# Ledger of designs, part 5: VH-VL binders against q5slc1

Target 1, 112 residues: q5slc1
Amino acid sequence: MGALRGRWAEEEALRFLLGKGYRLLWRNRRTPFGEVDLFMEKDGVYVVVEVKQRASARFGAPLEAITPGKVRRLLQSARFLLGRDDLPVRLEAVLVHGTPKDFRLEHLVLEL
Below, E stands for the ipSAE of ESMFold2; O stands for the ipSAE of OpenDDE; V2 stands for 0.75 times the mean of E and O plus 0.25 times the DockQ between their complexes.

## First folded at step 1 (VH-VL)

Design d1 (framework fv_ecleralimab; at its last look DockQ between E and O 0.16; V2 from the best seeds 0.00; counts 0 for: pae E 12.5 > 2, placed apart)
Fold by ESMFold2-Fast, scan of step 1:
Structure d1 (fold): chain C 112 residues (1-112), chain A 120 residues (1-120), chain B 107 residues (1-107)
Amino acid sequence: as target 1 above (112 residues)
Amino acid sequence: EVQLVESGGGLVKPGGSLRLSCAASGFTFSDAWMHWVRQAPGKGLEWVGHIKSKTDGGTTDYAAPVKGRFTISRDDSKNTLYLQMNSLKTEDTAVYYCTTDYEWGYFDYWGQGTLVTVSS
Amino acid sequence: SYELTQPLSVSVALGQTARITCSGDNIGSKSVHWYQQKPGQAPVLVIYDDSDRPSGIPERFSGSNSGNTATLTISRAQAGDEADYYCQVWDSSSDYVFGGGTKLTVL
């Protein structure tokens, strides 16, 4: 039900990032601090990517806002997945606007 | 229940500036993408631009005819949308509507519009 | 830029069926929305997502969308249906695009 609806946006975000030289390490990983949509790497920097699809009953449930608390939890999730605190980590978001047949992506850097 | 009320329209000379406001109520304004749509006298509807919700990045997009001249902004604490219009041209003469695509992709709520006349 | 084309005017007799078309390249792959506008008033959404009807819009209003043409159909036309009708889509390169509008005259 819900999984099928939201997954197209995450798949398109992943393809977009792969095209920009990002490499996928994990997707949809649950941690004690929350869920990570995409955990990637680019040029030795680890990147937690939050995929946001505009909230609408037509395209799935409203996505959680990216608040300071959410940013903190994403960073903690990255440290948990890496098992280390000394590696470079960036937090990013990809906003997916449109439909599966016609969409636009916007790439945002969060914090740092 | 949902209400959008535009204000600030009027007569302005070519090259002049004008600021429009839209007061919103009856829905969660901070979650909404807000748009300006205009209609020249006797002509059709034309999308002017939008501003995304803060949670979706708060960025703006504009139609080609207004890029670089118009600026859209919002004040979520006041539930108010703004359109700053600079370097106005006679072809900017239109009724300007405040609207939202709250259900995504289609304009489900419209204000009454405010008339902007650009004339010498 | 993406473009939608509508006929300038359509006439229909009372009680008959009006069809207003909206043409665009591969418009059948997009979601089409329709607005009714009466003189001096703001537009009113009458069809969204090709064929869905907002609460309060009569069953006489229906929509379809395939290939290069979307159609708004108004069955059993009434005098109160006389208005301008606009189609609209979202496009990744052009954002929100409206058709030029069709004046419906009920005879």
Scores: ipSAE 0.167, ipTM 0.759, lowest interface PAE 4.0, mean pLDDT 88
Fold by ESMFold2, look of step 2:
Structure d1 (fold): chain C 112 residues (1-112), chain A 120 residues (1-120), chain B 107 residues (1-107)
Amino acid sequence: as target 1 above (112 residues)
Amino acid sequence: EVQLVESGGGLVKPGGSLRLSCAASGFTFSDAWMHWVRQAPGKGLEWVGHIKSKTDGGTTDYAAPVKGRFTISRDDSKNTLYLQMNSLKTEDTAVYYCTTDYEWGYFDYWGQGTLVTVSS
Amino acid sequence: SYELTQPLSVSVALGQTARITCSGDNIGSKSVHWYQQKPGQAPVLVIYDDSDRPSGIPERFSGSNSGNTATLTISRAQAGDEADYYCQVWDSSSDYVFGGGTKLTVL
C-alpha cells in the first residue's frame, strides 16, 4: 500500500473497476513480496491491480516504471494470497492523473 | 513541498525516556503510513517501526530491538507523528528520521533527523 | 532475521561506471530499493522496485536484481556521486531491512 498515493485515488480506481464487474477480494494486503493495492476477480481470473497516482513529478511514473522485478513480485504476492500457484492471474494498472476534484483514469493490462 | 521536521532529541541517561515529534506538511498525513528509521553515529540505517493510517487499521509494528520499549503514535488533527522512547539504552544512540513509505515498502520522504544521545 | 550484505567501499574513476552490490538469500524475489546519503544529509531515494528512477534522478543511475544479488549501477560517475549507498527490502521475518551501506569514492 502506498503511503502518499492518497486514498482518494485508490477509491476512485476501486469504484471504476467495481462498475466494470470486477469483484474485490482484498485491498492493501501486505505480503512477503510487497503490498498489493487491489486484489480482485473478473470472470474466473484473479487480478492484481496496481493503482498509480501522479500528484507530483516524483511519483507519476508511466507504465515503463513497472519493471519485470515488480511484475514478478506482484505475481508472487498473488500466489501467496491465494495459497496456490495454479490459478489464472492477470496484472492490471489504473493510472489516476490529477486531484480529487479534477482527475482522469487510464486502465491498462500489464504484460507478464 | 513535502516537509518532515523531527524534534525532541537530546541527551538522556540509560534507563531514561524521551519523546520525539515529527511535524508533517505538504501531503495528506492521515492517509500515510509513517515510519521511524534511525542511524547510529558512523553506522548504517535501521528501521525502528511504523504506524499505519487509520483506514488501514492504525496499527503499529516494531523492530525487535525496540519492542516493548518504544511506542509510535500519531495525531492526524495536528499532522504529527510521535515516538515515545522508554528504558533507553546506549545502543539507542542515533539520529532518528521520520519517513513515509510508498508501495513495496520503500521510503520516499525523509526528515533531516533529530539526534538522541544515551550516555551516562 | 533477513540480512543484506554490501561491500564496505567501492572506488570509481571520474567518468567511469560504478557498480554497488547488495546480496541476500533469494533477493531476486524481493523488490530492492536504493538510497543515496551524503555527509550530514538525510537519505534520498535513487532507485525503487529494482530499476525504477524517481523523478529528478539522472538516467545514469540504474538497477538490476536477480538470484541472490541486486546491483546499483552509476555510469559516468561524477564527483557529486560520492556518498553512502544503502539497499533496502521488505521481508516477512524482519519487515524493513537495510544493507550495511557502501561508501562510493570517486577518484
Scores: ipSAE 0.006, ipTM 0.606, lowest interface PAE 12.5, mean pLDDT 85
Fold by OpenDDE, look of step 2:
Structure d1 (fold): chain C 112 residues (1-112), chain A 120 residues (1-120), chain B 107 residues (1-107)
Amino acid sequence: as target 1 above (112 residues)
Amino acid sequence: EVQLVESGGGLVKPGGSLRLSCAASGFTFSDAWMHWVRQAPGKGLEWVGHIKSKTDGGTTDYAAPVKGRFTISRDDSKNTLYLQMNSLKTEDTAVYYCTTDYEWGYFDYWGQGTLVTVSS
Amino acid sequence: SYELTQPLSVSVALGQTARITCSGDNIGSKSVHWYQQKPGQAPVLVIYDDSDRPSGIPERFSGSNSGNTATLTISRAQAGDEADYYCQVWDSSSDYVFGGGTKLTVL
C-alpha cells in the first residue's frame, strides 16, 4: 500500500547512508510484511531504513505517520530477512525533499 | 473482484498422492505470494506453506509437518497455484485453502477450500 | 515453537460487547491479525496489524495488542457475528502461526 518512490530518491538516500558508514545488506527486498527499502548495518547494528520522498525542498516536513502496525511489519521484515528475532534492529528514515535537480536529505532515527 | 477457487480434493488412501489446484483471478497473480492453509475437520487453521512471486525468487517454504512431502508450485501463465501432496497421512485430512499474501504478513483473500480426506 | 492461545469459546448477548483474547509470549511486539470464519465458509480477514480494518468490515470490530495479549473486540454484537475467530502472527521460529480459534456464540 506504500506509495511508489522515485528511484533517484532511493539512490540519493543510499549514497548518503553509505557515505556515513552504513553497509547495504538488502535493497527493495520483498518480505511477507511488505517491501524493505533499505536494510543496512551500521556499527554492528542492523537498520531498517524507510525512504520517503517529499515534493517540498523544505526541512521539517512531517514524516507521514508510521503506525504501530507499520513499525511492527518493518521489524518483522527485518527478522524475516535475518531469519532470527533475537537481534536488535533500529528503524530509521531518510526523507528526500525536493526534485532530482534540487534536493536535500533529512535523516531520522525513529524511536520505537 | 479477487477470486480463488481450489480444486482437486477427494478421498485418498494413506501413502497416496494428490494434487490440488487454485485458480486465481481479479488481481495480478504473478506479483502475489501464495499460500496454502489447511483446516482439519472441527479443528483450527494451520499454515501449510507458501511460494513467493517469481520476481522475489519464486522460492517455497513449508510447515514442519508437511516438509519433504508437499510441494507448492505455480504457473503464472495460468494464474494457478498448485499443491502436490505425496506420502499422505490420515492427519493430512483437511479442507485446504489457497490464500494470498499481497505484501502483508496476513492472508487477505481466501478460496472456498477443497476437502482432502486421507483414509484407509 | 511459538504458540498462540485463545479461549475455546466466548458468549455474548445480542447487542453487547464481545472480547476474544489471543495470548502469546511478547505478542505485543508482533503484528496480530484476526480472521472470522462462519460455519461452512472460508475465513475472512477482519483485523490486521493489531487494529486496522479491511474495507467492508464494520467499525464494531476493533483490535488491540499489548504485552502478552491481543484482543479482538466486537461491539454491539449481532447474530451474524456468531463464528469462529482466529488470531495469527508471523514468528521467525514458527513462520505463520494461528491461534486455536474461539467460537463466539451470540445469545
Scores: ipSAE 0.022, ipTM 0.727, lowest interface PAE 5.7, mean pLDDT 89
ESMFold2 (binder alone), look of step 2: mean pLDDT 93; pTM 0.950

Design d10 (framework fv_ecleralimab)
Fold by ESMFold2-Fast, scan of step 1:
Structure d10 (fold): chain C 112 residues (1-112), chain A 121 residues (1-121), chain B 107 residues (1-107)
Amino acid sequence: as target 1 above (112 residues)
Amino acid sequence: EVQLVESGGGLVKPGGSLRLSCAASGFTFSNAWMHWVRQAPGKGLEWVGHIKSKTDGGTTDYAAPVKGRFTISRDDSKNTLYLQMNSLKTEDTAVYYCTTARYYGSGFDYWGQGTLVTVSS
Amino acid sequence: SYELTQPLSVSVALGQTARITCSGDNIGSKYVHWYQQKPGQAPVLVIYYDSDRPSGIPERFSGSNSGNTATLTISRAQAGDEADYYCQVWDSSSYVVFGGGTKLTVL
């Protein structure tokens, strides 16, 4: 319900990450700083995952999908959802290139 | 150096047809999703439709008001985008812009100057 | 169909701060882009991905996006800022959605 971004892309990104041993904690959670697509955990580290559909690579690197402003909002959202600011949080992105019937995924770590 | 130049606008009667062109230069046209956006006199911007790059399937999508009447196509060998408008209505009167965004979800970086289409008796 | 709502007009005095809102269901889950359009000209991208500025856009322009409302903020308004402003999002079902536009008048 409501207007969600790239639902098929997010479903595929989630399936991909679950296959890599990530555990889903929250999905599409609303916060005062925006919406978190996927909030996950892997090997004791909390991971905020931005899912971005990439339909064109005419200019720029995949990193241009996630701007400094978006990184700040994702970090603020993570702190809000955890209720703490002392836990390790990693920011990641899954770029979904193509269409529902013909796509490929690219997985990036944004913060160390 | 990126340029988009629209042409083909003019006066047409209701029920008529018109074909718009957008000549692109300064970037790799074949890799870009191309869009048509229109603006009626004194009104806001309204998305008309897009055509994806060949890599992303080359498919088209349209806004509800124009679906079934308008067709978007591209000729990558000529770096040209087209909008075929059929069964034109007075509500289609607008300046038509071609525009492109680097990626799905990015802002529209480049716009043409627009071409005016007037549908009137 | 996804819909964005903007106020029809906003007025601001020279040197003061203007705020233009863009409302949409769960808009905070989408990236919002903002365009400035002056009479007889094509739109110009002034804010992209909620809060980032293209090269050449003054620091006076900033953006935010949270919950159901995105905001374009223009600090220290100048006469040259008088224009129509449009917000825009990408939606998985509707593709490209523009707000109705806000006319900014600098008094």
Scores: ipSAE 0.006, ipTM 0.562, lowest interface PAE 14.2, mean pLDDT 83

Design d2 (framework fv_ecleralimab)
Fold by ESMFold2-Fast, scan of step 1:
Structure d2 (fold): chain C 112 residues (1-112), chain A 120 residues (1-120), chain B 107 residues (1-107)
Amino acid sequence: as target 1 above (112 residues)
Amino acid sequence: EVQLVESGGGLVKPGGSLRLSCAASGFTFSNAWMHWVRQAPGKGLEWVGHIKSETDGGTTDYAAPVKGRFTISRDDSKNTLYLQMNSLKTEDTAVYYCTTEYDYGSFDYWGQGTLVTVSS
Amino acid sequence: SYELTQPLSVSVALGQTARITCSGDNIGDKYVHWYQQKPGQAPVLVIYYDSDRPSGIPERFSGSNSGNTATLTISRAQAGDEADYYCQAWDSSTYVVFGGGTKLTVL
């Protein structure tokens, strides 16, 4: 049920952020530095959002922390997608805990 | 083959302390969220708490009856889960099971359980 | 705190269909898992995600979940199905919640 897990968590994170006044620019973009789940804009600032949910422990799926290296790669991905390095960019995460039918969201600002 | 083996149960007086261990094998323990579930003699299953993988922050959550008294920890280098039980009460008497979460709160594998008896 | 309610016992005649219910407020908005427990043994997962079966669980076991009631259905009941059955749900605020358990007797 990995595909079901991946899809619903990003959809709920997106719905949550749209409700907070974020505007979606791109989703699920691949770059040389990694994957960008949601690329958004709020109050004139570009925001790269990492959506993280639990992986299945039984399948040995990676349970990946949002490390300083990951944060740096997200910034590099944002600059790659924008084609510029002079625009304000903020890095954020939405942590999805629970199931598609019943979940809790945590919204975090990521620091370098 | 997935195996979970609990140990450390025994008889303890009210107010005492006890530490349970759960030795895991047959899966990638470091990626697993681990849970403790208990069952009082002749009663139903009751969730005690869980610990996330270290990659997910290693945070813990507890059922209300044990919060502040019990602590869950893990040692990924030894594939071992722990339950530190402090300020034990007679109502903590139960078989304690170690279980690994398949996904979204479902428990595919359980240990055999270890009995904790708290008596005056 | 979120709570799940099961009947204390259910009886079924050999070869007939048993239905065990699990009631909770808007439980249809949650995933429900079912466990079988025989005396002196650890629980065994028999249904997960409302209606999916783990490998090795016979097709006689099925599940449903809507509104305020989830149901475990055991068709063509066998003597070996005698056990306690527990429903379980995940709640975002209380985490793991089990029902009180139902003793199934096969007559």
Scores: ipSAE 0.008, ipTM 0.640, lowest interface PAE 8.3, mean pLDDT 85

Design d3 (framework fv_ecleralimab; at its last look DockQ between E and O 0.04; V2 from the best seeds 0.00; counts 0 for: pae E 17.1 > 2, placed apart)
Fold by OpenDDE, look of step 2:
Structure d3 (fold): chain C 112 residues (1-112), chain A 121 residues (1-121), chain B 107 residues (1-107)
Amino acid sequence: as target 1 above (112 residues)
Amino acid sequence: EVQLVESGGGLVKPGGSLRLSCAASGFTFGDYAMHWVRQAPGKGLEWVGHIRSEAYGGTTDYAAPVKGRFTISRDDSKNTLYLQMNSLKTEDTAVYYCTRDYLGEYYFDYWGQGTLVTVSS
Amino acid sequence: SYELTQPLSVSVALGQTARITCSGDNIGSYYVHWYQQKPGQAPVLVIYEDSERPSGIPERFSGSNSGNTATLTISRAQAGDEADYYCQVWDYSTDVVFGGGTKLTVL
């Protein structure tokens, strides 16, 4: 839940990634395997980005919320969106710490 | 055991100043954002403001009615939260509670017993 | 500014179920938290994140949130449940927002 909170965090994450040269393909895209927050492309590589807005997660803390099961679902979702499963997909996360008025971002590349 | 104890309340005239303290114990104070919430006599709860942990920059924010007049600060070495209240108004009369923000989720899992501030001529 | 609306009072017979509502525009998109305040005491968190109970809070307390209304449900009401109850959210435009509070009377 927390759709409104999720949205502002996603916007900031998107802005951040766009500034890094990522290109947005889909956002908030629902698939049979779950919802993809941001599906992007960077340097010819497809990237699934999970946006997390949890103040309880300290900066630099492990990303416990991204379980192996969730990783699988995100990859399945990516393949679904691409309509193919022969392309590599990178999984990344953007952690948004704080509030819309005072926040910081942490960008993580998840080890698969 | 988490404990929050407010102090510093009392009677003050309009336009006066008062400084409240909140002594924290039973947890790593510096890791938590802290809030002030007040309650006028016979009325509901009203958020006053917060201060984040130093790890998050120790930034503050305030409710519109107190912005520019109240200042929240903290001394982590003393496990103490402060509320400096200047230019007090009669409508500032309330029990003032310090509360712990549960890991910055903006809900409050622990409250002090409050300290009464009465602003009256 | 974002506002939360609660009924001023709710009455429940001993052993029956009380429901206290908290209304706000699209409140279902927020996490709603609930506090119990007994006379002369500080508030106590009884529900967080719509439906989660802190340790020590009886299972009789439950919460739900959808659409424009969040609800605190107190089943098998006891005399000790008589108190004021406040809902609360965090809104990025108004910061922390409390409802006006509901006085629950156990008859």
Scores: ipSAE 0.017, ipTM 0.691, lowest interface PAE 6.5, mean pLDDT 90
Fold by ESMFold2-Fast, scan of step 1:
Structure d3 (fold): chain C 112 residues (1-112), chain A 121 residues (1-121), chain B 107 residues (1-107)
Amino acid sequence: as target 1 above (112 residues)
Amino acid sequence: EVQLVESGGGLVKPGGSLRLSCAASGFTFGDYAMHWVRQAPGKGLEWVGHIRSEAYGGTTDYAAPVKGRFTISRDDSKNTLYLQMNSLKTEDTAVYYCTRDYLGEYYFDYWGQGTLVTVSS
Amino acid sequence: SYELTQPLSVSVALGQTARITCSGDNIGSYYVHWYQQKPGQAPVLVIYEDSERPSGIPERFSGSNSGNTATLTISRAQAGDEADYYCQVWDYSTDVVFGGGTKLTVL
């Protein structure tokens, strides 16, 4: 049970992003501002990706799943990991709906 | 065509160390996650740990009994998988197999023939 | 830790159907894979993802998985099917889990 039981959702989110041409830089990194699930790069932009799992397979309101406070902490985590404030950073989320054998993904841009 | 060949097994005393190697051929080694699975004499199969491909971060996971004592690594330029075993216990006595899978499938389509590690006084 | 339970042994008469079970809490939500191991040899994958058969594995081997039980079915059993059989799942976290193994005897 617990947090680690949802690891399959992160693996599926990563596979999906790699298929879209994203490059993985770090995964499951802790910072003073929180944990970063996936830190990636795409088209010269650094991307912090939050992965959220939902047991329901229904589409929700995805932006309501991630608060302004979480967005701020993710951006601070990106700056910490890069050691710089002058690089392009985008915040994204992948919502994984369903179960390991039957799931659907939603991919969202949170902040550029 | 796909081959996995383990080496480095032998007799060691409790508290000792040993490094196993697995030479891979016949496929693009760097694209695959690799696992170690062991089998104590007359007993069943037990997962030891795995290492992901570089594209998936090259990260490792370990079964609880070996965590902190064993380290899995890979050298994609040499098509070789390693298992560094430290602080060996008599309970680590087993045939050690290297195995291949794709990330996210976690099943083992190819196995080496195994190498025997005996931990005894 | 997730646990898989297999019977220690199963006997089948030549030409008849053997069924080897693998029990786990809500195992139907996991993909189950099956391996055959003959004495002195490395394991061989015979079924993956519940019911898929690798190239070279005869149609007599099939699998199913629902609820709390996965089953490996070997129809028209042959002497050469005598072996230990292991089920296996990834617990969708950090561990790969094997069942204890079942010795199949062909009479």
Scores: ipSAE 0.396, ipTM 0.831, lowest interface PAE 2.8, mean pLDDT 89
Fold by ESMFold2, look of step 2:
Structure d3 (fold): chain C 112 residues (1-112), chain A 121 residues (1-121), chain B 107 residues (1-107)
Amino acid sequence: as target 1 above (112 residues)
Amino acid sequence: EVQLVESGGGLVKPGGSLRLSCAASGFTFGDYAMHWVRQAPGKGLEWVGHIRSEAYGGTTDYAAPVKGRFTISRDDSKNTLYLQMNSLKTEDTAVYYCTRDYLGEYYFDYWGQGTLVTVSS
Amino acid sequence: SYELTQPLSVSVALGQTARITCSGDNIGSYYVHWYQQKPGQAPVLVIYEDSERPSGIPERFSGSNSGNTATLTISRAQAGDEADYYCQVWDYSTDVVFGGGTKLTVL
């Protein structure tokens, strides 16, 4: 169930961001620093997007899965994928709460 | 549908230069990173280098044996990838393929037919 | 710098299963892609991202990748599968790296 929920949740997150004018550049890319779920571009800025699925409908669920260490690894991954460390990069998360039949999205900017 | 056609190969002396072209059709060329891969007669595949799309900065990377001698460029208005080869050596003798990088994933879903470059005295 | 090693040749009896290995240090942390090349032809992608098949590639082609070894598996081998096979990764730096190639002979 978990891999299936991850797949549907990631697809819904992608659909949501595309509807907000983001462009998809890469998805599910492995790096020495971890896997990048979605690597996107918006208004000339590269955006790393972490997608997390939550089965609970509980609003404001803790962001423990997106630790300061995870944020650093996402930034390292972005720089690795770009081959440069001098381009603007924004880190974001999409939390997908619920089930495929009834879900809610929470879109967050991750501070560096 | 997707088509890649290389041209510009031929016989050249060591120290000479050649420019290869790759004409692309059937897809939005400007959205894709493009690569050159070569194969010496009877040998395996060897990566030469790539150029990213403009969305990724249009930057290039090269394999060590060709760095400083080869230059990859693109003209998105003509749907054309180029390989400028300078200071050619006999070890550069190969069939040169242009390839499409699937959306920056570093694998090659379409290849051209290749063009032969022979570097010989 | 990062190197991939393949056996020079593999033989398989018609209708049997062929396994072509691609060895590299911790290759399981890389995405491995496989290409088929017949004489006088350009390579054709047969497996990408370890185990995915492009459209048009029959289900008898499969791939796996863990530890230090990736494997291309061709079940129910046919005469038309006779070709050279290359594995390939991106080294997470500048280079795309190919294995040396394996000649598959179908007996």
Scores: ipSAE 0.000, ipTM 0.577, lowest interface PAE 17.1, mean pLDDT 86
ESMFold2 (binder alone), look of step 2: mean pLDDT 95; pTM 0.967

